# VHH binders against Inositol oxygenase (Miox), part 21

Target 1, 258 residues: Inositol oxygenase (Miox), of Mus musculus (Mouse) (q9qxn5)
Amino acid sequence: FRNYTSGPLLDRVFTTYKLMHTHQTVDFVSRKRIQYGSFSYKKMTIMEAVGMLDDLVDESDPDVDFPNSFHAFQTAEGIRKAHPDKDWFHLVGLLHDLGKIMALWGEPQWAVVGDTFPVGCRPQASVVFCDSTFQDNPDLQDPRYSTELGMYQPHCGLENVLMSWGHDEYLYQMMKFNKFSLPSEAFYMIRFHSFYPWHTGGDYRQLCSQQDLDMLPWVQEFNKFDLYTKCPDLPDVESLRPYYQGLIDKYCPGTLSW
Short names: E, the ipSAE of ESMFold2; O, the ipSAE of OpenDDE; V2, 0.75 times the mean of E and O plus 0.25 times the DockQ between their complexes.

## First folded at step 10 (VHH; framework vhh_gocatamig_d2)

Design k6 (from y1 with T105V; at its last look DockQ between E and O 0.78; V2 from the best seeds 0.81)
Fold by OpenDDE, look of step 10:
Formats: structure tokens, sequence, C-alpha cells
Structure k6 (fold): chain B 258 residues (1-258), chain A 118 residues (1-118)
């Protein structure tokens, strides 16, 4: 999957990334962090949020055209099959795209979906459409943000890097705010699963700490399921709900702040 | 040490105006976002307004058109101009800093009470 060279939706995908790479700036991300930082938009359970995914269309995905909730369960079940001993990892599969609900609240697609990348420094070559989509980004005209390291110090750690705003960062922050009892690996997967330039492209290593490198294999492991579980065979979601509700109750119970 | 000190709170009549100030120290003010929160009696703390280092602003819906957040980097200060005040604006107002790179945790002032009453 992730075919950006051909397909009927290629133009839509490119348009979304063009907007993203134009408007995702240090200032924009900072503003969104303020806007969403109090998590006062909605109170709902995880399962309610999962249900909301079906109202979304991911304009950055050229490969699939089925409800997002199905992808969530597919991902989770793939992980469950491969890692039966790690129930928290199953839950990560279910959760990973829940941040896309921001699109239902009026956020544009380029601020919600798609690959993520560090703002505040020059985009690396492995960023999708890198050669054709960043020319209008104002940060690249700012000497603070236009070098390889930009505003960052060498090996400062990804926790200290300002990522482009989207469902990854939003959900990560939401999980922290609501004090999910998941391991650190889960938080890394959620926060960086769309950071393809890093976990697949091999870029931005100059920003990484040893902790980031230690966590990299987990993000890569998650990515296997995120990509390859997008099949036409839709899961029986109703039959799966009790199991995953149990996991929700264990790690992130009750009505949460979104 | 990060310090935030609010001032300007007080009693005001409905329809009145008030300007809150927050003096910041202990960090590079010009490089960080500043935010005003408020907490009314019996209610949760809520975002009122924020301003990025770049000058972009965010407002809660109920204060749009009435409140204005601004900053003066030379004075390490952030301000909240509140016009057309309503009874429901009564709250303790807090100044907060979202510091890079620890933007996951806000630094808070002690707060200043704003009471809107006839």
Amino acid sequence: as target 1 above (258 residues)
Amino acid sequence: EVQLVESGGGLVQPGGSLTLSCAASGFTFSSNSMVWYRQAPGKKRELVAGITSGGSTVYMDSVKGRFTISRDNAKNSVYLQMNSLRAEDTAVYYCAAKLYPSWDVDYWGQGTLVTVSS
C-alpha cells in the first residue's frame, strides 16, 4: 500500500499534501497545541470515538475506501494474532487513528491526516512529495527553520521536536491528558506511526536520542500491521466489541476528555 | 525558575471592561506561547485565549469579539483586554506558558479574580 505514483485518488492525495506542506509551520502547530491542549471539545468513551471514525474520509489514503473503524479493528486483530501476549498492543491498533475525529470538528484534512514530519527544520528527502510541495511554506524562508537542524540541537530527542499537527500528535496528547495506563511503547507508536520519513525513510536521525532509536523497532512493528491489514475482508466488528471494550476498560476507561 | 504573575483583576459591572496583565520571567518569553485560562466557581478550568510566539491567536467561542490577547516581548508580558463583560465571565483568570520543548505541561500563575456583578 501507500502507492503515491498511481491510482484514481492520486490527485486528491497530492492536493492534500500540498496544502499540508504549505501550511504546517511552527506557528500553525503552536496554535493548534493551544487550541486543543485543554481537550474541551467533547466528552466521550473510546468506543464512541471509534464509531465516529465511520463518518470520516481520509483524503490522504489512496488505497482504501471503507469505513475507518474497520481499519482500526483490522489493525488491532492483526496485532492480536501476531502478539497474543501483549493486549496493550492490541489496543494500540484500535486507537491509532482516533485522532482523525478532529476532521469532524471542522479541521481541514491537511491538518488531520497523512504523513507527519518535523516542523522548524528543513524537510528531509524522504518526506512524500518533498520536491514539489514545500516551495510555499513560509518557514523555509526563515533562517531559524530552513537548515537541516533548524531550531533543534543535535540528538535532542523526538520528544523535543515539534511535529506537524495531525491525528498522531493530537491523540498522543489526549492520551497523556487522560492518563492512559499504557506503556511508553504505545505512546511512541501513536505519536510517530505516521512519521514515515523516520521509521521507513531513515531520515531525521540527527534529531534522535538513544531512546528514540530504542523505540524505533516498535514503531516499525506497528507499521507492518497498519499497512497490511487494509484488506477488503471486513471484520465482524460486533463480535469483537466485547474483547476490545475489556481492553479499553483496563487501560483507558470511562468518559474521556477530547 | 519560571514565574508568572497576574494582575488587573477586580470587580466590574456588566458591560464594563478590564485588562489583565501577566508578567513572565525565567524563560525566553519571545519564543514561547502564552495562554489565559479561567476557572469559574464549581466549573472546570477552561481555555480563554492563547497567543503563539508568532503572534497567532486562539479564542474560546464565548469570548470572541469581546476579548483580545496580546503580548509585549520587550516587557515579557501578556495581556487580556476584556470588553463587554458578562456575569458568566466571573472567574479566576490564570496566565500560563506553554514552554518549548515541554509544551505538554503548562506553567501557571497564581491567578487573578474577575468578578462581574451589578
Scores: ipSAE 0.874, ipTM 0.947, lowest interface PAE 0.5, mean pLDDT 94
Fold by ESMFold2, look of step 10:
Structure k6 (fold): chain B 258 residues (1-258), chain A 118 residues (1-118)
Amino acid sequence: as target 1 above (258 residues)
Amino acid sequence: EVQLVESGGGLVQPGGSLTLSCAASGFTFSSNSMVWYRQAPGKKRELVAGITSGGSTVYMDSVKGRFTISRDNAKNSVYLQMNSLRAEDTAVYYCAAKLYPSWDVDYWGQGTLVTVSS
């Protein structure tokens, strides 16, 4: 399980997950989907968004206390080395955390970063700090949401599950709104890459459709490179910029609506 | 058939007030989110306010403190109280329903015109 017990930033990480598991509810997620559904907050390019992440340190990460913009290039370059033939997959690495810009717009990090989980049903055991962080979540007192399946039908498909609100779903929906010309695997990986209880912990299979089972290997492959930021070496971002700008021009060009 | 019927629009002077109503039928009103959008002439449709099934609210910045969204589940109705109206609030106001699990608006009303002018 991903229950962190040590690390230089443990207090920050636990606090972030305690707040997340207290406040992420069906009602909260529904409210955020309304709030962010129009993509009218800002117009900017992908590279401008990457640059904005220079001002963000992910408070859910126990091992890193550095700006998230370098993580984007580290992930992308790890994928590029392993999968040189899939240029769209390199771009997924660059893009995957851009939804974290919501933290720079005043969203608390517990609503932006960290592992995701389904709201509307009982949290399963591999959710980070599951045994110590959900006691104050009001949904667990609601019989509609407190059982294993909660509000969901068996095998309804993860696209029909309300995931806790954060950068995964925001970015997925932004990519759809702006009509990125990436393969469906790219959209799926971004949407569920933070769903560690499922893709790593093996939980929540009762909610999965066959499509989710078919896509799981892609999410797991991406996850190998998302963990790449545990290497402390910083990429030479300026030398990499022309290559990734070329991919942006191919798949998601120009000024986008955020 | 889902129906959303707005009412309460009209002409009002700057600084005045209006209450918009939306009567809903054809779906389980109490389980879903309701949203008010508006569209000024020549402009894109924009969020004004929303209210979840649990009663939590969202407001665009320009209306926060002046507008209040509310719902009455017994009457299957959503309301928008609009105070301190300004010329820039002039628009057609649309009631909308967001049905779980959809991201997008599932149903739109026909709209009600609000005109703020002297």
Scores: ipSAE 0.771, ipTM 0.915, lowest interface PAE 0.8, mean pLDDT 90
ESMFold2 (binder alone), look of step 10: mean pLDDT 83; pTM 0.831

## First folded at step 11 (VHH; framework vhh_gocatamig_d2)

Design m1 (from k2 with T105V; at its last look DockQ between E and O 0.89; V2 from the best seeds 0.81)
Fold by ESMFold2, look of step 11:
Structure m1 (fold): chain B 258 residues (1-258), chain A 118 residues (1-118)
Amino acid sequence: as target 1 above (258 residues)
Amino acid sequence: EVQLVESGGGLVQPGGSLTLSCAASGFTFSSNSMVWYRQAPGKKRELVAGITSGGSTVYMDSVKGRFTISRDNAKNSVYLQMNSLRAEDTAVYYCAAKLYPHWDVDYWGQGTLVTVSS
């Protein structure tokens, strides 16, 4: 599982997850979905948003300490090399972390970055630091939320699960609001790419519908590129801009509502 | 069938007050979030205030301190107390619900008109 046991940034990572697992509740997630549901915070293009990520280092990442904007291009180029025929998939790589801009708007990183998990049911074993970070979460004391299924019906479908609030769900909803012309696989991969307990840990299958089972291979394929780009070999971003601007013009043009 | 019925709109002087009400039926009211949106002529619909099933509230910046959202689960109703009204508060106000299992979709009322003029 993603239980980190060593590394120079471990204290930062553990603190981020402790705060996340303490404060991400059904009530918190519900409030954030209301707060961010109108996409009225800012008007900007995709490349402007990518540029804002120059100011962000993901505090949930134990292995690297560089701006997230480089990660976007690394992921996109990894996908482009492996899947040259799917230009929309290259763009998914560029886009997938753009929801992290909420951290620059005053949101604490534990509400923006890191692995996601369902609220409203018992956390399962593959959730990062599960055994040491949930003791102060008030939902554990609520019988509606403390069983394996909690508030959910078996196989209700992940689209009907309240995931912990962060960049995945924000960006998914932003893409829907702005009517991106990407395939449904792109939306799904972005929405669930941080749900490591499910797509990597094998947990939470009791919440999955057949659609989720059909989509799992896409999320796992994306994850290969998200993981492999966390090394110091950084791309030449300026040479790549024209290609990715072309994809932006095709699938998500112009000034967007954030 | 989900039904949301707004009431309490009307004409009011600047600086005045109104209370909007929204009566809900067709779903488990106490388990779901309720939201007030508004739409002025020629403008996009915007969030005004929201309240979760747990009672936590959200307000847009321009109404903080002037508007208060509340809910009464016994009456399946949500309220918006609007004080210190300004001309720019003139809009159609809509009640909405965010319902399990379709968290992505708001269910809307028909709206109630609030006009602030001298």
Scores: ipSAE 0.695, ipTM 0.886, lowest interface PAE 1.1, mean pLDDT 89
Fold by OpenDDE, look of step 11:
Structure m1 (fold): chain B 258 residues (1-258), chain A 118 residues (1-118)
Amino acid sequence: as target 1 above (258 residues)
Amino acid sequence: EVQLVESGGGLVQPGGSLTLSCAASGFTFSSNSMVWYRQAPGKKRELVAGITSGGSTVYMDSVKGRFTISRDNAKNSVYLQMNSLRAEDTAVYYCAAKLYPHWDVDYWGQGTLVTVSS
């Protein structure tokens, strides 16, 4: 999984990350936070949002080329099997990629999918394609944003770090706005599951608070299922809907603001 | 303390123009994003326009081409030039700041009333 050195999808993946690493700047992320901050694009239920993912293929994923809706259920069921006592964790599996609906609203995929990273500071080495994709990013020419810490103070906490815009940050903010009754661990998983430089690469620790480090194992636990549940065997979504609708009703019911 | 004070609202005829101003204090203005919202009677508050510290702008669809948001960092002020005003633009307009590190929390002014009527 996460093979970025070979495969038929490599060119597509690289192109997406090149665009991402060129255009994801402090200014861009700030603009997107304004644009999406009022969550006035659509009113819909979680299950309706899941259905929308039937029309989306993640172009940053080198491993799969099928609709993301299947991956949502695959991830959820993987978690359900491993952690039967944590029904909220099952729901996190279903939810984690729902922010990708922005792509269906016209956002380019480099602004929606893929690994995330802090903007406003120098990209660290574990960022995918780090050596070949950031040369055209204007922030690297700005002395405010081109150092290791950039605009940030040491150990300021990830809550105070401006992450690249994408489905993670969007959904995290959406969940807060709609007041999901999930635990804090769920919010961390959603917000940082694509922050691979951090939870897998071991980078950006200079920005982390103790709280971030305490939550890191949860994000890593989630990542196991996000990666290893991707398979050609597609779940029987119709048979699973009642169970997950029950979880939705429990933690994030009704028509929500997107 | 963060303070935002709107001005420039008033009565204008359809097709007319109006410029709103917002004077900001209590934070580093030049480093933060500013936003205009509006709320019409019986309706929800909606985003009208936003401008980043870098000068990038965002507009709601219905005001594109008619409204222009700008900022003057030397004066700690943000502006909303409203042209070709319509009856449906009638609302209380609010200035808001999105401050680092809590970009999710808007700081608000008291608002200024814009009435478009013949």
Scores: ipSAE 0.881, ipTM 0.952, lowest interface PAE 0.5, mean pLDDT 94
ESMFold2 (binder alone), look of step 11: mean pLDDT 83; pTM 0.827

Design m2 (from k2 with L99V T105V; at its last look DockQ between E and O 0.92; V2 from the best seeds 0.83)
Fold by ESMFold2, look of step 11:
Structure m2 (fold): chain B 258 residues (1-258), chain A 118 residues (1-118)
Amino acid sequence: as target 1 above (258 residues)
Amino acid sequence: EVQLVESGGGLVQPGGSLTLSCAASGFTFSSNSMVWYRQAPGKKRELVAGITSGGSTVYMDSVKGRFTISRDNAKNSVYLQMNSLRAEDTAVYYCAAKVYPHWDVDYWGQGTLVTVSS
């Protein structure tokens, strides 16, 4: 999994990351946080949002080439088998990629999908394609943003870091706006699950608070299911729907603001 | 203490113009994004316009082309120029900011009333 050196999808994946690393700047992220901060684009249920992902194939994913809606159920079912007593965690699997609906609203995929990284400081070595994709990013020429800490204080906490804009942060903020009754671990995992340079690569520790260190094992546990349940044998979604509708009714019922 | 003070609201006829101002203090103004929201009677609060520290702007669709947001970092102020006003623009207008280090915390002004009426 995560083969960034060869394979039939590599050109598409590299192009997505080149655009991402060129255009994701402090100014871009700040603009997107304003644009999406009112959750007034659409009203729909969780299952309606899952259905919209039938139309989306994630162009940053080097491993698979099928609709993202199947990934949601694969991840959820993997968690359900391993953690049968934590029904909220099953739901995290279903929910975690729903922010990708922005790609269906006219956002380019490089602003929606893929690994995230902090803007406002120097990109670190474990960022995918780091050596070959940042040359045209204007923030690298700005002394405010080009040092190890950039605009941040040491150990300020990841909640105080401007992450590149995409589905992680959008969905986190949507869940807060709609007051989902999930545990704090669920919100945290969704917010940072694409931050591979940190949770897998070991980079950006200089920005982490103690809370981030305490939460890291949860993000790493989620990552096992996000990464290792991808399979071309796709789930029977209709047989699974009643169970997950029950969880939606419990934690995030009804028509939500997106 | 973070403080945002709006001014410039009032009564105006349809088709008229009005300029709102927001004076900011208690934080590094030039490093922060500034946003105008509004709340009409019986409606939820909605984004009107925003401007980043770098000068990039965002507008809701219904005001694009009629309203212009701007900032003056020397005066720690953000402005909303409102042209071609319509009855539907009647609302209380709020200035807001997210201020480091708590990017998830909004600071709000008290609001200024704009009434568009013949």
Scores: ipSAE 0.700, ipTM 0.888, lowest interface PAE 1.1, mean pLDDT 90
Fold by OpenDDE, look of step 11:
Structure m2 (fold): chain B 258 residues (1-258), chain A 118 residues (1-118)
Amino acid sequence: as target 1 above (258 residues)
Amino acid sequence: EVQLVESGGGLVQPGGSLTLSCAASGFTFSSNSMVWYRQAPGKKRELVAGITSGGSTVYMDSVKGRFTISRDNAKNSVYLQMNSLRAEDTAVYYCAAKVYPHWDVDYWGQGTLVTVSS
């Protein structure tokens, strides 16, 4: 999984990350936070949002080329099997990629999918394609944003860091706005599951608070299922809908603001 | 303490123009995004326009081409030039700041009333 050195999708993946690492700046992220911060684009239920992912293929994923809706259920079921006592965790599996619906609204995929990273400071080495994709990022020419800490104070906490804009940050903010009754661990998983430089690469620790470090094992636990549940065997979504609708009703019911 | 004070609201005829101002204090103005919202009677508050520290702008669709958001960092102020005003633009307009490091928390002014009526 996460093969960035070979495969038929490599060119597409690289192109997406090149665009991402060129255009994801402090200014861009700030603009997107304003644009989406009111969540006035659509009113719909979680299950309707899941259905929308039938029309989306993640162009940053080197491993799969099928709709993300299947991946949502695959991830959820993987978690359900491993952690039967944590129904909220099952729901996190279903939810985690729902922010990708922005791509269906016209956002380019480099602004929606892929690994995330802090903007406003120098990209660290574990960022995918770090050596070949940031040359044209204007923030690297800005002394405010081109050092290791950039605009940030040491150990300021990830809550105080501007992450690259994408489905993780969007959905996290959406969940807060709509007041999902999920535990804090769920919010961390959603917000940082694509922050691979951090939870897998071991980078950006200079920005982390103790709370971030305490939550890191949860994000890593989620990542196991996000990666290893991807398979050609598609789940029987119709048979699973009642169970997950029950979880939706429990933690994030009704028509929500997107 | 973050403070935002709006001014410039008033009564204007349809097709008229008005400029709103917001004076900011209590934070590094030049490094943060500023946003105008509005709330009409019986309606939800909505985004009107935003401007980043870098000068990038965002507009709601209904005001594009008519409204312009700008900022003067030397004066710690953000402005909303409103042209070709319509009755549906009637609302209380609020200035908001997205301030580092708490970007998820909006700071608000008291608002200024804009009434568009013949």
Scores: ipSAE 0.899, ipTM 0.962, lowest interface PAE 0.5, mean pLDDT 94
ESMFold2 (binder alone), look of step 11: mean pLDDT 82; pTM 0.816

Design m3 (from k2 with T105I; at its last fold request DockQ between E and O 0.82; V2 from the best seeds 0.85)
Fold by ESMFold2, fold request of step 13:
Structure m3 (fold): chain B 258 residues (1-258), chain A 118 residues (1-118)
Amino acid sequence: as target 1 above (258 residues)
Amino acid sequence: EVQLVESGGGLVQPGGSLTLSCAASGFTFSSNSMVWYRQAPGKKRELVAGITSGGSTVYMDSVKGRFTISRDNAKNSVYLQMNSLRAEDTAVYYCAAKLYPHWDIDYWGQGTLVTVSS
C-alpha cells in the first residue's frame, strides 16, 4: 500500500503526501518540537484518548475508511494471539496510533499520519511518491540538507535523526514525559513504526547505528500486525476493554499529560 | 561556558508593555531554537513563545496577538515584546536554548521578574 495506484481514496492519499513532502522541513519539525515540548494540551486517561480516535479516520490510508480506534484494538489483538506471553506488547498495539489525536486538535493530517521520513537530508527512493512530491520542499535547495547525509554524520543513530513530525514522535515523547513503565523495545517500536522507508524499504541504513540494526526486527515484527489488521473486520471493543484497562493500570495508569 | 542573561523585567500596570531581552553566549546561537518560558507563583513553568533557527515562531494561546518573539543573530539575542499585559502575565520569565537533536531544554537563564499590578 506504499506506492498506491488507484482507488476512490487515492486523491486524498496523494494530496496528503504531497503536502507532507512539501511542508515537512527541518524548520517545521523544530517548531513542532518546541510546540509540543511541555505536554500541556490536555489531561486524560489512555482509554479517553482511545475514545477520541472514534472520530478520526486516517486520510493517508487508501484502503480503510473506519475510525482509528478500531485499528488500535485490531492491532493489539493480533499481537496478543501471536505473543500471548508479552502483555506489554499487546499494549503497544493499543497505544501505537494514539498520537493521531493531534489531528483533532487542529493539526493538519499531513503533520500527524502517514509514513515518516528524515528531514535534513535527501529523501530516498522508497519514500512513498518520492518521484513526484518533493519538488517544492525548500530544504532540497539548502546545501546543509540536500545531500545523501545532509545534516547528519554517517551512522549517527536514528535517535539523532529529525524525523518528519507526526504521531510516532509525539507519542514516544509523551510516553517518556509520563514515565510509562514499558520495555525499551516498546518505546522504540512506537517511535519508528511509521518509518516504512527504513523498516520495510531498506533505505536510510547510512544513518543507523548498531543499536538501530539490533532493534529493526522488533519494528518489523510489530509491522506484521499493523499491516495485518488493515482488513475490514472490526473487533467488539466493549468486550475487550477490561483486559486492556488492566494493562493500562499496569504500565501507564491514571490521568496523563498530553 | 553557556550563558543566557535575561533583562527588561519590572513592574507595569495592566494594559502596559514591556520588552524582555536575552543575551546568549557559549554556543552557536544562530543554529538553535530559543524559547521563553514563565513561572507564576505556585504554578509549573510553562512555554510562552519559541523561535526556531529558521525564524518560525510558536506562541501559547493566551499570549497570541499580544506577545511577539524575535531574534537578532548578529547580537546573539532573543526578545519578547509583551503588549496588553494582564495580571495573569505576572511571572518570572526564563530564556532557554533548545539544541538539536535534544527534546529537552539544554540551557536556562536565571529569569527576570515581570509584575503586572494596578
Scores: ipSAE 0.826, ipTM 0.936, lowest interface PAE 0.6, mean pLDDT 91
Fold by OpenDDE, fold request of step 13:
Structure m3 (fold): chain B 258 residues (1-258), chain A 118 residues (1-118)
Amino acid sequence: as target 1 above (258 residues)
Amino acid sequence: EVQLVESGGGLVQPGGSLTLSCAASGFTFSSNSMVWYRQAPGKKRELVAGITSGGSTVYMDSVKGRFTISRDNAKNSVYLQMNSLRAEDTAVYYCAAKLYPHWDIDYWGQGTLVTVSS
């Protein structure tokens, strides 16, 4: 999985990342935080949001080319099998990509999908296509943002780091805004599951607090399911809906603000 | 201490214009995003316009083409020029700051009332 060197989708994937790494700047992310920070785009339930993903294909994913709604249930069921005692974790599986609905609202995919990375500092080597996609990023010409630490202090904590805008950060903020009753581990998983340079590449440790490091294993655990549950085969989604609706009702019930 | 003080509100006729000002203090103004919100009677507070430290702007759809947000870093001030005002623009307008590192939390002014009425 995560083959960025070959395959029929490579050109599409590269194009998406090139745009992302060109346009994801401190200013851009700041603007998006303003734009989406009020969560006034839509009122809907979690299950309605899941349904919306039927219409979305992630163009940054080199491994699959099917609707993201399938992936949501696949991930959730994988977690359910491996961690039957943690129903909140099952729900995290279902939720993790719901932020991609922004693409259905007209956001370009380079602003929604794909790996995330800190803006406001120099991209580190484990960022996908790092050597070939950041040349046109204006922040790298800004002395405030072009050094290793950039605008950040050593070990300031990821809570104080401005992440590239995408479904991770959006959904994380959405969950906070709507006061999801999930544990802190769930919030970390949602916010950083696409931060591959960190949880897989081993980069950006200079920005991390001890809390971040303590939470890292959870993000890594989630990543196992996010990657390895991707397949064309899907269980009967309709049969699964009642179970996950029960979890939704428990942790994030009702009509939510998106 | 973060302080935001709005001014410029008042009564205006439909089709009229008004400029709101917000004077900021207690933080590095030039490095942070500023936002105007409004709350109409019986309604929830909503985003009207925002401006990043870099000067990029965001507007709610209903005010696009009519309202303009701007900032003057030398004066630590953000402005909202409101043209072609409508009755539905009647609200208390609030200035807010999105401050690093708590950029997910807005700091608010006291608000200024804008009434659009014949």
Scores: ipSAE 0.891, ipTM 0.955, lowest interface PAE 0.5, mean pLDDT 94
ESMFold2, look of step 11: ipSAE 0.804; ipTM 0.928
ESMFold2 (binder alone), look of step 11: mean pLDDT 83; pTM 0.832
OpenDDE, look of step 11: ipSAE 0.878; ipTM 0.950
ESMFold2, look of step 12: ipSAE 0.780; ipTM 0.919
ESMFold2 (binder alone), look of step 12: mean pLDDT 83; pTM 0.835
OpenDDE, look of step 12: ipSAE 0.879; ipTM 0.950
ESMFold2, fold request of step 13: ipSAE 0.781, 0.796; ipTM 0.916, 0.923
ESMFold2 (binder alone), fold request of step 13: mean pLDDT 84, 84, 84; pTM 0.833, 0.834, 0.833
OpenDDE, fold request of step 13: ipSAE 0.888, 0.890; ipTM 0.955, 0.955

